# VHH binders against EKC/KEOPS complex subunit cgi121 (cgi121): the designs that were tried, part 17

Target 1, 174 residues: EKC/KEOPS complex subunit cgi121 (cgi121), of Schizosaccharomyces pombe (q9p7j3)
Amino acid sequence: MILPLFPETQVHVFVYENVSNCAAIHEQLISQNPIYDYAFLDAATILYKKQVYSAIIRALEDRRDEQMKTKTIHSEVILSLSPKTEISSAFRQFSMTKKSKNIVVVKIDSKLTEEEEFERLDKLVEGNRVEFSDEELQKLIDFKVLKKNYKLDPSTLENPLASILSSIALRGYS

## First folded at step 1 (VHH)

Design n17 (framework vhh_7n9e_1)
Fold by ESMFold2-Fast, scan of step 1:
Structure n17 (fold): chain B 174 residues (1-174), chain A 124 residues (1-124)
Amino acid sequence: as target 1 above (174 residues)
Amino acid sequence: DVQLVESGGGLVQAGGSLRLSCAASGFTFSSYAMYWGRQAPGKGREWVSGISSGGGSTAYASSVKGRFTISRDNAKNTLYLQMNNLKPEDTALYYCAAVDYESFLGSPETYDYWGQGTQVTVSS
């Protein structure tokens, strides 16, 4: 994908369902294995492609403006999904855990093609890759988790997209 | 306070072995993932190996996989790196760091380490 505001930035997004090795991936992440330098998100928290793109754009804007709150662009994507600026809370809310079953994986600034990244990730992730689409994401979302993470009331639950995007864009200005 | 002290470096010929130690104090060592990094002259910091808090998971940079082994002794608050079949390209200052939650979100180049490191020089 090409982002209009960041046309020279390489961005790849992958979705995996029925992942059996999330505990092993999580341990590689805490061991700081550079092979795992991606944003690993719990798919239970992601409802729309636009949700992921908005977080990526916000993270890239913060990097451009020298306003990143975290040490890497990938961790900044995770933070940018949260309506709050608390790093620990954002990671708990959106990051993959040892108990995750479906994940969304984001790579920014790859020197590899999408095809080459796909080949690498298929070796790291023991699950079934599915298309990054609203249709596939809607099969993996947990609406209870989504409501809690974005503080959605009953009136916004029927069409939460605008509320979610607003929360991402207006983070820190409440 | 919090301190990490590396030791065990030295001069060794290519094909030789060294065992590095990192003595930790001032924090609950058994609660932290730990890693080894290195910095060669004129280069940035490079991640070498990491180990989870309980030792159940280990990871290695491709350049050292199969030659280096990371381990820890939580009772002694000590981290180790066994380095076998050393190459001239392994010449660097080696340092250890604790990976707390905030450090987990950073790249190896942005991690804080508290030790001065231990120099490893491999001659051909």
Scores: ipSAE 0.005, ipTM 0.265, lowest interface PAE 11.1, mean pLDDT 82

Design n18 (framework vhh_7n9e_1)
Fold by ESMFold2-Fast, scan of step 1:
Structure n18 (fold): chain B 174 residues (1-174), chain A 124 residues (1-124)
Amino acid sequence: as target 1 above (174 residues)
Amino acid sequence: DVQLVESGGGLVQAGGSLRLSCAASGFTFSSYAMYWGRQAPGKGREWVSGISSGGGSTAYASSVKGRFTISRDNAKNTLYLQMNNLKPEDTALYYCARESYDILTGYSEPFDYWGQGTQVTVSS
């Protein structure tokens, strides 16, 4: 994908359902295996493609402006999904855990083509790859988790897109 | 006043063994994952091994897997690295570090506080 505000930045987003090896992936992340240099998100926290892209854009803006609060662009994406600037809480809210079953994987600045990243990730993730689309994401979301992470009231849960995007864009001012 | 003090390095013959220790103070040791890294002259830092806060999970760089064992004693605020079957390529300054960030997203260096290091020299 080409981002209008960052046309030279290579972005790939992958969605896997029914992942059986989240504990093994988590172990590789703890070991800092560079092969696993991606943002691994729990799909229970992601409802829209625009939610992911908004976090990516915010992270890229912070990198451009030399205002990143984390060590890597992928960590900055995870931070940027959170309505607050506290790093530890953002990771607890949005990152994959050993118990995750469905995941969203983000790669920024890949030196590989999209097809090569697909082949690579399919070897790392023991699950079923599905299309990165609002329709597929809506099958994997946990609305209780979404409500908690973005502090949504019942009236906004039926159409939360604007509230989610505002939370990402206005992080630190809310 | 966070402090990490490494010890146990020295000169050893190829095939030999050394046990490194890292004494931690100034923070709640049992609440943090801990790491061993190394730096050979003229090279960047290389991650060697990591251990979770409770000691239940360990991980190793491919270059040392099967030869090194990381462990900790939370009652003594001490981290250990047992190094067996040492090779000349293991010659480096070894240091311990405390986890700085949530590492679930693939940080290349999950270190916050570095000790001064202990030199390991392996001769053939």
Scores: ipSAE 0.000, ipTM 0.150, lowest interface PAE 12.9, mean pLDDT 82

Design n19 (framework vhh_7n9e_1)
Fold by ESMFold2-Fast, scan of step 1:
Structure n19 (fold): chain B 174 residues (1-174), chain A 122 residues (1-122)
Amino acid sequence: as target 1 above (174 residues)
Amino acid sequence: DVQLVESGGGLVQAGGSLRLSCAASGFTFSDYDMYWGRQAPGKGREWVSGITSGSDYTAYASSVKGRFTISRDNAKNTLYLQMNNLKPEDTALYYCAKGLRYFDSLGSYDYWGQGTQVTVSS
């Protein structure tokens, strides 16, 4: 994928359900295995494609403006999903854990094609790949988690998209 | 409030050794992965080494692997970096960083110290 504001930046997003090896993946991340240089998100936290794209755009803007708060662009995507600047809270809220079952995987600045990244991830993730679509994401979301992460009240849960996107876009601005 | 205080830096000749220490307070040290990073004049910050909360795993940047050893003493809330066979290219401000429980392996940190200067002469 090519983003209009960042046409030189390659972006790939993958969704896996029923992943059986999240504990093993987490162990590889702790070992700093370079083939795992991706943003691994818990799908329970993602409701819309636009939510992921907004976080990616915010992270790329912060990198362009030399305002990144984390070490890598992938961790900056995870931070950018959060409505607050607090780094540790953002990772607790959005990142995959050993106990995750469904994940969203983001790759930025890939020198590989989408097909090559898919082949690579297919070897790392033991789960069923599904389409990156609002329909598939809505099967994997946990609305209790979403409400907590974005501080949604019952009235905004009927149409949370605008509230979520506003939280991502306006994070850290005052 | 998180506080990290580095010490042990100094001037050393190429081929020499130094041991850095980081005294941590304000959080449960034994619950967090810890890192060493560095910044040389005119360069960006570089991740150097990491160690998990239980010392189960350690990782090193390719530039220091085999020469540096990271360790920790959870009873003393202290992180260490043993630096052997130092090179002029190792000259930098070395800083301690508190890791993130969920993305430590990605080289992400929440807090970092003021640093201790290491200068290696040729």
Scores: ipSAE 0.000, ipTM 0.154, lowest interface PAE 13.0, mean pLDDT 81

Design n2 (from n1 with K98R D99G L100P G101L Y102W S103F L104G F105E Y106S R107P E109A Y110F; framework vhh_7n9e_1)
Fold by ESMFold2-Fast, scan of step 1:
Structure n2 (fold): chain B 174 residues (1-174), chain A 123 residues (1-123)
Amino acid sequence: as target 1 above (174 residues)
Amino acid sequence: DVQLVESGGGLVQAGGSLRLSCAASGFTFSSYAMYWGRQAPGKGREWVSGISSGGGSTAYASSVKGRFTISRDNAKNTLYLQMNNLKPEDTALYYCARGPLWFGESPSAFDYWGQGTQVTVSS
């Protein structure tokens, strides 16, 4: 997957449902194992493909401009999903936890093809791969989590795309 | 009801400059990547330039890189294209488009297009 606004950057996004080893993955992330250098998101927080791509673009802009607030591009993607620039809050809101069941995994700057990343990631994640599509994401979302993370009023929760994208695009500017 | 209305086209001599504007309404402009495309006489539509939702990233077709500058004003819901050192080959109908954050090279990825503004560069 190549973003036309970042044509030199390789981006892959994967979705897994019914993941049984989130606790083990979480331990590897805390241990800073370089094999797990991905953004591991809780699928309960992601409703749209555009939501993920907005966060990726924002993270890539911050890296280009030398304005990253986190240590890696993958952690910057997690921060960029949040409407606020508070790192700990963003991770609490969007990152995978030991109790997660469905996850979205983002890889930026892969030196592997999409097929090779699938093979590698399938060895790390004990779950079922599904298509990265709005249809599949809508099966995994938790609307209470989404409403809280983006501070959506009940009227916008019925069609929240524009509000979510505005929150991501305007992070830090309000 | 999404509306995109282009303006600023006209007749100009080779080497001249024009600034195109696109007024957007009916959606949250600051949430979307925006694009300029063009259609030359007797040809299909081609992508010219794109800008991210926050304006921090831009991209250009090789044919216009260094001569054209895309920008946006999210407070005014307006997209701009500053065109310098115009060439007869730049003669086309220029369209403002809303598109996905990624789309590849094909204009078929754009979900809304304006009606266009004509740019004619005399040789």
Scores: ipSAE 0.000, ipTM 0.132, lowest interface PAE 17.5, mean pLDDT 82

Design n20 (framework vhh_7n9e_1)
Fold by ESMFold2-Fast, scan of step 1:
Structure n20 (fold): chain B 174 residues (1-174), chain A 124 residues (1-124)
Amino acid sequence: as target 1 above (174 residues)
Amino acid sequence: DVQLVESGGGLVQAGGSLRLSCAASGFTFSDYDMYWGRQAPGKGREWVSGITSGSDYTAYASSVKGRFTISRDNAKNTLYLQMNNLKPEDTALYYCARSPYLYWGSTRPEYDYWGQGTQVTVSS
């Protein structure tokens, strides 16, 4: 994927369901193993492709403007999914945990092609690859988690896209 | 009210050992991953070690791996760091922190997730 505002930036997004080794992956993230330099998200928190793209764009804007709050672009993507600027809260809300079953993985600035990143990730993730599509994401979402993370009321839950995107775009400005 | 209180620091000679403790209160300690960080004078805060809520996994910065051991006692709401074969470059203020994450590249936790620290000074 090529972003119109960042055409030189390589972006790859992968979705895995039925992952059996999330605890092992979590351990590698804790140890800050550079092989695992990806944004590992819990798929229970992601409803739309546009949600992920909006967070990526916000993170890239913050990097361009020298306003990143975290040390890597991938951690900045996780922060950017949150409606607030508190790093610990954002990671608690959106990051993969030991108990996750389905994950969304984002890679920015890859020196590898999408296919080469798949080969690399398939060695790290013990799960089934699925298409990064709204259809597949909607099978993995947990609406209770989504509602809590974005503070959605019952009246907006049936069509929350605009509220989610606004929350991401206005993070730290409200 | 989340409280983290570190203790056990002091002056020690190179090659010596120290055991740090962190007493936690105000939250269900067994639900949270915990870590130790340190900050040397004039330097930024760096991550040292982490342990999951159930002690299933531990991780260490390359600079301390093999010398330091992190552990916890959930019944006592206490986090520990056993530091062996200390080096002058280990001299720093050591903090414990509560975090549901220890993600690669993340910055320091918010104020209520970390304590005031305990000073460790290693002489040559």
Scores: ipSAE 0.012, ipTM 0.186, lowest interface PAE 9.3, mean pLDDT 82

Design n21 (framework vhh_7n9e_1)
Fold by ESMFold2-Fast, scan of step 1:
Structure n21 (fold): chain B 174 residues (1-174), chain A 124 residues (1-124)
Amino acid sequence: as target 1 above (174 residues)
Amino acid sequence: DVQLVESGGGLVQAGGSLRLSCAASGFTFSDYDMYWGRQAPGKGREWVSGITSGSDYTAYASSVKGRFTISRDNAKNTLYLQMNNLKPEDTALYYCAAGFLSRYSSTPRDFDYWGQGTQVTVSS
């Protein structure tokens, strides 16, 4: 993917369902294994492609403006999904856990092609890769989690896209 | 100011046990993943163990797995390392570190906050 304001930045997004080794992946992340340098998100929290892209754009804007609250671009993507600027809450709300079953994986600044990243991730993730599409994401979302994370009321839950994107884009401004 | 203060080190004989503590202040302890690292004379820094902010996950270096147990008490802002069946090879300066982002960095040195350490010496 090419982002209009970040044309030099290489971005890849992958979706896996029925992942059986989330506990092992989480162990590699806490052990700081550089092979696992990705943003690993729980798919239960992601409803739209635009939600992920909005968080990526916000993270890249914060990096450009020297306003990152975290030390890595992948951690900043996770933070940027949250309507609040509290790092711990954002990670608890959006990061994969050892009990996750479906995940969204983001890679920024890859030196590898999308195909090469697929080959690499397919060796790390024991699950079924599916298309990064709104249709596939909507099969994996947990609406109770989404409602809680974005503080959605019944009036916005039927079409939450604008509310979610505003929460991400305006994080820290309201 | 942020402070991480380690205690509980000392001299013990091989096969003995020690319990290290790390008292945290100046930041919201319950928001951070916590880690224990060590550095022996003439060696680089080695990651020892980590625990997530909610204690829902722990991890250990292969050299200490099965012998050391990491735990935390968020109400007391304190991190612990229970060290059992100590070996001479465990002799090192043990330090604690806080870093929610370190899980996404390439090295342990990318922690947000670090302590000064407490010396552990294991005699044969």
Scores: ipSAE 0.012, ipTM 0.276, lowest interface PAE 8.4, mean pLDDT 83

Design n22 (framework vhh_7n9e_1)
Fold by ESMFold2-Fast, scan of step 1:
Formats: C-alpha cells, sequence, structure tokens
Structure n22 (fold): chain B 174 residues (1-174), chain A 123 residues (1-123)
C-alpha cells in the first residue's frame, strides 16, 4: 500500500481469523523477539480499513515531526488508535492478548515485499488469512469493545466512522 | 499525586523467603501494567518482574524465574512479589513501578518509581 503523504514508506496490513497460537505470539512479544516486530492488534477493536490507515498516518506524522511517544513505529500505531495519549491504556485497549482469536497485523518500513512478509507471518501466525477489507473486519468486530474504546453514544453508534477518525486525528489536541 | 509505597523488605538468611508489597494511589491502578525492579550497590537498575493490568500475563528475569512470583490485587491497589529461595545476590533495594508503555512491545518507560524497600540476604 502507498500513502499519499508518505510514498516512500512501505505499509502492509494483514488480517487473520481463527488464530490458535495467540498465547505463543504474546510470549514472543513480551520477550521482545525482533522477529515479531509488527503491530499485533485485536481485530475485535477494528471496524474499518480507514481506522487502521488513520492510525498509521498519525504514527508516521509523529515520527516525521520527531514527536513519537513510544520507542517503535509499530507501538506508535497501537498508541495512535487510542483517543487518549496514555500508552498503557492504548495497548490494553487495542493490542492482541493471549485470548485473542482474530488479529490485524501491521508492518511498516519492511525490507521485504508484501509476499515475503506474508510468507514470514504465515510461519508465525496459526490462523486463516482473510482480505483486509471493511467486509471482513465487520465480521470480527466487537461493538461493545468499539463503543467503550471510542466512547461512542447512541447517536454515533449506527455510523461511527467519522467519530472514530476524528478521535484518532484530534488526539492530544489541547 | 501518583504514589507507590513499597514494604516487606528486611534481613533474611540464604534460602529464606520474603513477601514484598507495593501500595499504589493517585492513578487508576487496574489500568496499568506493574513492575518490580531492583538496584544492588554499585550496579544499575535491573528489571525483575512484570504483570499485566488484568493479570493475564507475568514475566520474570532469568535470574529469578522459578523463585519469585508476582501478583496483584486490583481491588486493593496493591502489587506483590513473593520471593522464595533467596540468595545473597538478591540483595538490593526493591522498588515497584508502573510504565507509560508496555513490556509486551519493548516500549516500557518506568514511571513513578517508589522509594523502595531494602532486601538483604546473608550467606
Amino acid sequence: as target 1 above (174 residues)
Amino acid sequence: DVQLVESGGGLVQAGGSLRLSCAASGFTFSDYDMYWGRQAPGKGREWVSGITSGSDYTAYASSVKGRFTISRDNAKNTLYLQMNNLKPEDTALYYCATSRGSFLYGTDQYDYWGQGTQVTVSS
């Protein structure tokens, strides 16, 4: 994928359903294994492609402006999904857990092609890859989790896209 | 005001046990990953153990794995470290911390270090 404001940046997003080894992946993340240098998101928190893209763009803008709050671009993507600037809450809200079943995986600045990243991830993730599309994401979302994470009220719950994107783009504005 | 107050340290013989506590206040304890660290005389700070906000995962430094157990009680805003089979090399000031990041992604930046509780293990 090519982002208009960051044409030199390689971005790959993968979606896996029915993942059986989330606990093993979680252990590798805790051990800081560099092979697992990706943003591993719980698909229960992601409703739209634009939600992921907005978080990626925000993270890349913060890196460009030397304003990253975390040590890696991948952790910055996770933080950027949150409407708040609190890092631990963002990871708790959006990152994969041992009990996750469906995940969204983001890779930025890959030295590999998308096909090579897919082959690499296929060895790490024991699940079924599905298309990164709104249709597939809508099968995996948990609306109660989404509502809580973005503090959505009944007036926005029927069409939350604009509210979600605003929360991501305007996070930290004082 | 964020406050972390460690307690439970003392002098103990090699092979003995101690249970440390950390009382947290001034923030929503149940929203944060918590950590135990230590600093021995003449050495830098070293990470000892971590526990996620929901107790879903725990991790330990190789030097203490199998001997120490981290736990928490979110209702009491308290973090614990059960230390068994203590060795002279465990002698250090033990402190609890929360992190703005998460050890899950190697982004942890320890915030709100407490004053610490001294553990001395005699041979």
Scores: ipSAE 0.013, ipTM 0.265, lowest interface PAE 8.4, mean pLDDT 83

Design n23 (framework vhh_7n9e_1)
Fold by ESMFold2-Fast, scan of step 1:
Structure n23 (fold): chain B 174 residues (1-174), chain A 123 residues (1-123)
Amino acid sequence: as target 1 above (174 residues)
Amino acid sequence: DVQLVESGGGLVQAGGSLRLSCAASGFTFSDYDMYWGRQAPGKGREWVSGITSGSDYTAYASSVKGRFTISRDNAKNTLYLQMNNLKPEDTALYYCAKHPLYSGFRSTGYDYWGQGTQVTVSS
């Protein structure tokens, strides 16, 4: 995908359900294996495509402005999903864990096509690929997790999109 | 309300040992990777050592590798740093922080720092 304001930046987003090897992937992330240089998100935390894109745009803006708080653009995406500027809180809230079952995977600055990245990820992830769409994400979301992560009250739960996007865009300034 | 309280610092002669402790409260300690950092007078914060939430992985700055050992007791919500063969250049205020290991090792990127515990190594 090509994003407005970042037309030279290649972005791919993948969704996997029923992943059986999250513990193995997590160990590779802890060891900082460069083959696993992706943002691995728990799908229980993602309700909308726009949520992911907003975090990507924020991370790219922070990289452009030399204001990244984490080492890689992919870790910056994870941080950017959080309404807080606290790195450890963002990772505990949004990143894949050993116990995750459904994941969203983001790749930025890929030198590969989307299909080539799928072929690579299919070797790393033992699960079923599904479409990156609001419909598929809605099947995987945990509304209790979403409410906790974005501090949603009952009035915003019925239409949380604007609140979520505002939280991502205004992180650290509200 | 996250609190981190460091203790165990003091004056020690070069070649000596100290054991630092960090008592954590206000969060589920066993869910978070933890780090020790330090700051010498007139210098920025620098990363010293990290440990994953389950103690399955540890990492050390090259300057302390082989001399320092990080550990944790999740039942006591306590992080430790065993410091052996201390050198004058280890003189610093030592802080603990919660910070995910795989986010990378940036000294200014740590989320929470306690008040610190002073370590002074005489030559």
Scores: ipSAE 0.021, ipTM 0.448, lowest interface PAE 6.5, mean pLDDT 85

Design n24 (from n19 with K98R L100S R101G F103P D104L S105F L106S G107T S108R Y109L; framework vhh_7n9e_1)
Fold by ESMFold2-Fast, scan of step 1:
Structure n24 (fold): chain B 174 residues (1-174), chain A 122 residues (1-122)
Amino acid sequence: as target 1 above (174 residues)
Amino acid sequence: DVQLVESGGGLVQAGGSLRLSCAASGFTFSDYDMYWGRQAPGKGREWVSGITSGSDYTAYASSVKGRFTISRDNAKNTLYLQMNNLKPEDTALYYCARGSGYPLFSTRLDYWGQGTQVTVSS
């Protein structure tokens, strides 16, 4: 999907299930290996394509306005998924861990085509790529994690989209 | 009341060794990745080393790799930095920081410690 406010920005989103090497990827991220310059999210936290795109748009707006709270656009995407502005909490809530099994990977400002990024990531991630679609995401979500991260009550869990998007858009304002 | 208290700094000659300690209190130490940073006189802050909560992974800046070793004792709530073969370029204020989460080094460094001064004479 093209982002209307950022039409020149290259955005690629990949979804992998049954990933066996999350611990090795986590080690590379701790080492700041530039090959791993992506946002690695735990798919247990992502229910909708719009949730990911809303966080990307918020991160790009903060970069445009020179208001990023983290060092990279990819870290800013992870922060932007959280309803709070607390960096440590956001990363604990949404980032891939060494125990993750399904992941969502975001790349912004790639000089490579989507096909080239896919080929590169497929060598880094030991798992099965699936389509970035609401249907595939709904197979990987953990509703207990989603409820905790966005503070949803039982009545909103049946249709949480509006609450999630509002939490992302209003982060830092209320 | 989160508190990090560094110790073990001092004056040492080039080629010497120092062991820094960071005593943590006010939080569950074993739940957090920890790291060491430093700031040399007249220069910006730089990352030195990091260690995951379970000691499963460690990482080092290229300038210190092979000379420094990070470790932790979760039972004692203490982080360590063993510094060997010190160089004058290692002269800096060394501070302990609690990790902000993953990716650890893509976020701003959180500082609660006041730091311990390391001075390496030539």
Scores: ipSAE 0.000, ipTM 0.190, lowest interface PAE 11.7, mean pLDDT 82

Design n25 (framework vhh_7n9e_1)
Fold by ESMFold2-Fast, scan of step 1:
Structure n25 (fold): chain B 174 residues (1-174), chain A 123 residues (1-123)
Amino acid sequence: as target 1 above (174 residues)
Amino acid sequence: DVQLVESGGGLVQAGGSLRLSCAASGFTFSDYDMYWGRQAPGKGREWVSGITSGSDYTAYASSVKGRFTISRDNAKNTLYLQMNNLKPEDTALYYCAADSSYWYTGSEHYDYWGQGTQVTVSS
């Protein structure tokens, strides 16, 4: 995909359900294997495409402005999903765990086409790819996790999108 | 009051071995993934090895793979690093760390840090 404010930045987002090897992927991420340089998110934490796009845009803005808080653009995407700038907290809230079943994978600055990245990820991820759409994401979300991560109250239950996007865009403002 | 206390460091000749221990207290050790990191004088912190809470998976930096072995004893709240075939470039302060984040790949952001134990390898 192409983002209006970042037209030269290649962005690919993939969704996998029923992933059986999250523990093995987690091990590769701990060892900082460059082949696994992606943002691996737990799909239980993602409700909307706009949620992921907002985090990507925030991370790209921070990179443009030389204000990244983490070492890679992919770790910056994970941080940017959090309403706070505390790195370890953000990773606990949004990153995949060894017990995750469904994941969202983000690749920024790819030198490959979407199809070529898909072929690479097929070798790394043992699961079923589904469409990156609000409809598919809504099948994988855990509303309890979402509400805890963004501190949503009963008044936002019908339409949490605005609250989530505000949390991402206004991170650090209480 | 969280404590991570490393021991077992010292001076050793190239080709030698050392076994490091990290005694953990003040948190539920068996719930945390554990790590060994190191910092050489004048350099940043480098991740060395990691082990999951249940010992299901271990990982190693390429510079130590095949020479170092990480292990843990959850009943004793202790983490170990067996270091074999030590090289002068392994000289560093070695520290253990605990992280509740099951995915974070940057060593500087661990939840808890030990004070470290010095390892010096002479040629």
Scores: ipSAE 0.005, ipTM 0.196, lowest interface PAE 9.8, mean pLDDT 82

Design n26 (framework vhh_7n9e_1)
Fold by ESMFold2-Fast, scan of step 1:
Structure n26 (fold): chain B 174 residues (1-174), chain A 123 residues (1-123)
Amino acid sequence: as target 1 above (174 residues)
Amino acid sequence: DVQLVESGGGLVQAGGSLRLSCAASGFTFSDYDMYWGRQAPGKGREWVSGITSGSDYTAYASSVKGRFTISRDNAKNTLYLQMNNLKPEDTALYYCARTPYYSGEWTGGMDVWGQGTQVTVSS
């Protein structure tokens, strides 16, 4: 995938359902194993493709402007999903945990093709790969988690996209 | 001058117990999530346990769950690891680490970590 504002930045997004080894992946992430250099998100928190793209764009803008709050672009994607600039809260709200069942995996600046990345990830993730699409994401979302993370009221829950995208784009500015 | 200093390691028989301490200085300890990690000779680093800044959440590696307990005293700027029912495979250099992020920063590494304290468990 190519982003209009960042045409030279290679981006890949993968979705896995029914993942049985999230605890093992989580331990590898904490131990900083370079093989796991991806943003691992809990799919329970992701409703739309545009939500992920908006977070990626925000992270890339922060990197371009030398305003990153985290040490890596992948960590910055996780932070960028949060409506607040508090790093610890963002990771608790959006990153994969050992209790996660479905995950969204983002790779930025890959030197590998999408096919090569999925071959690598299929060896690390014990789950079923599904299409990165709004249809598939809507099967994996937890609306209680989404409501809590974005402070959505009942009126915005019926069509939360605009509220979510605004929260991502305006993080830290209000 | 940000520092983390581990202590409490030593030689212990299998089935024994040790309590490790990590003294933090030069920063507001209560603002940071903290971790214990270990490294055995010739092996890579292994995450052992983590605790949030307010002690509202703790996590453990599967290899130590049920045997180790992480805790902290924010008033004393000290992190603890109570290790029970120790096994020879727990032999390693144990170190504490600071991270501004819950469960650590996935790819950027730990922020600050200490020199470690050696734990040796004899069979």
Scores: ipSAE 0.012, ipTM 0.210, lowest interface PAE 9.0, mean pLDDT 83

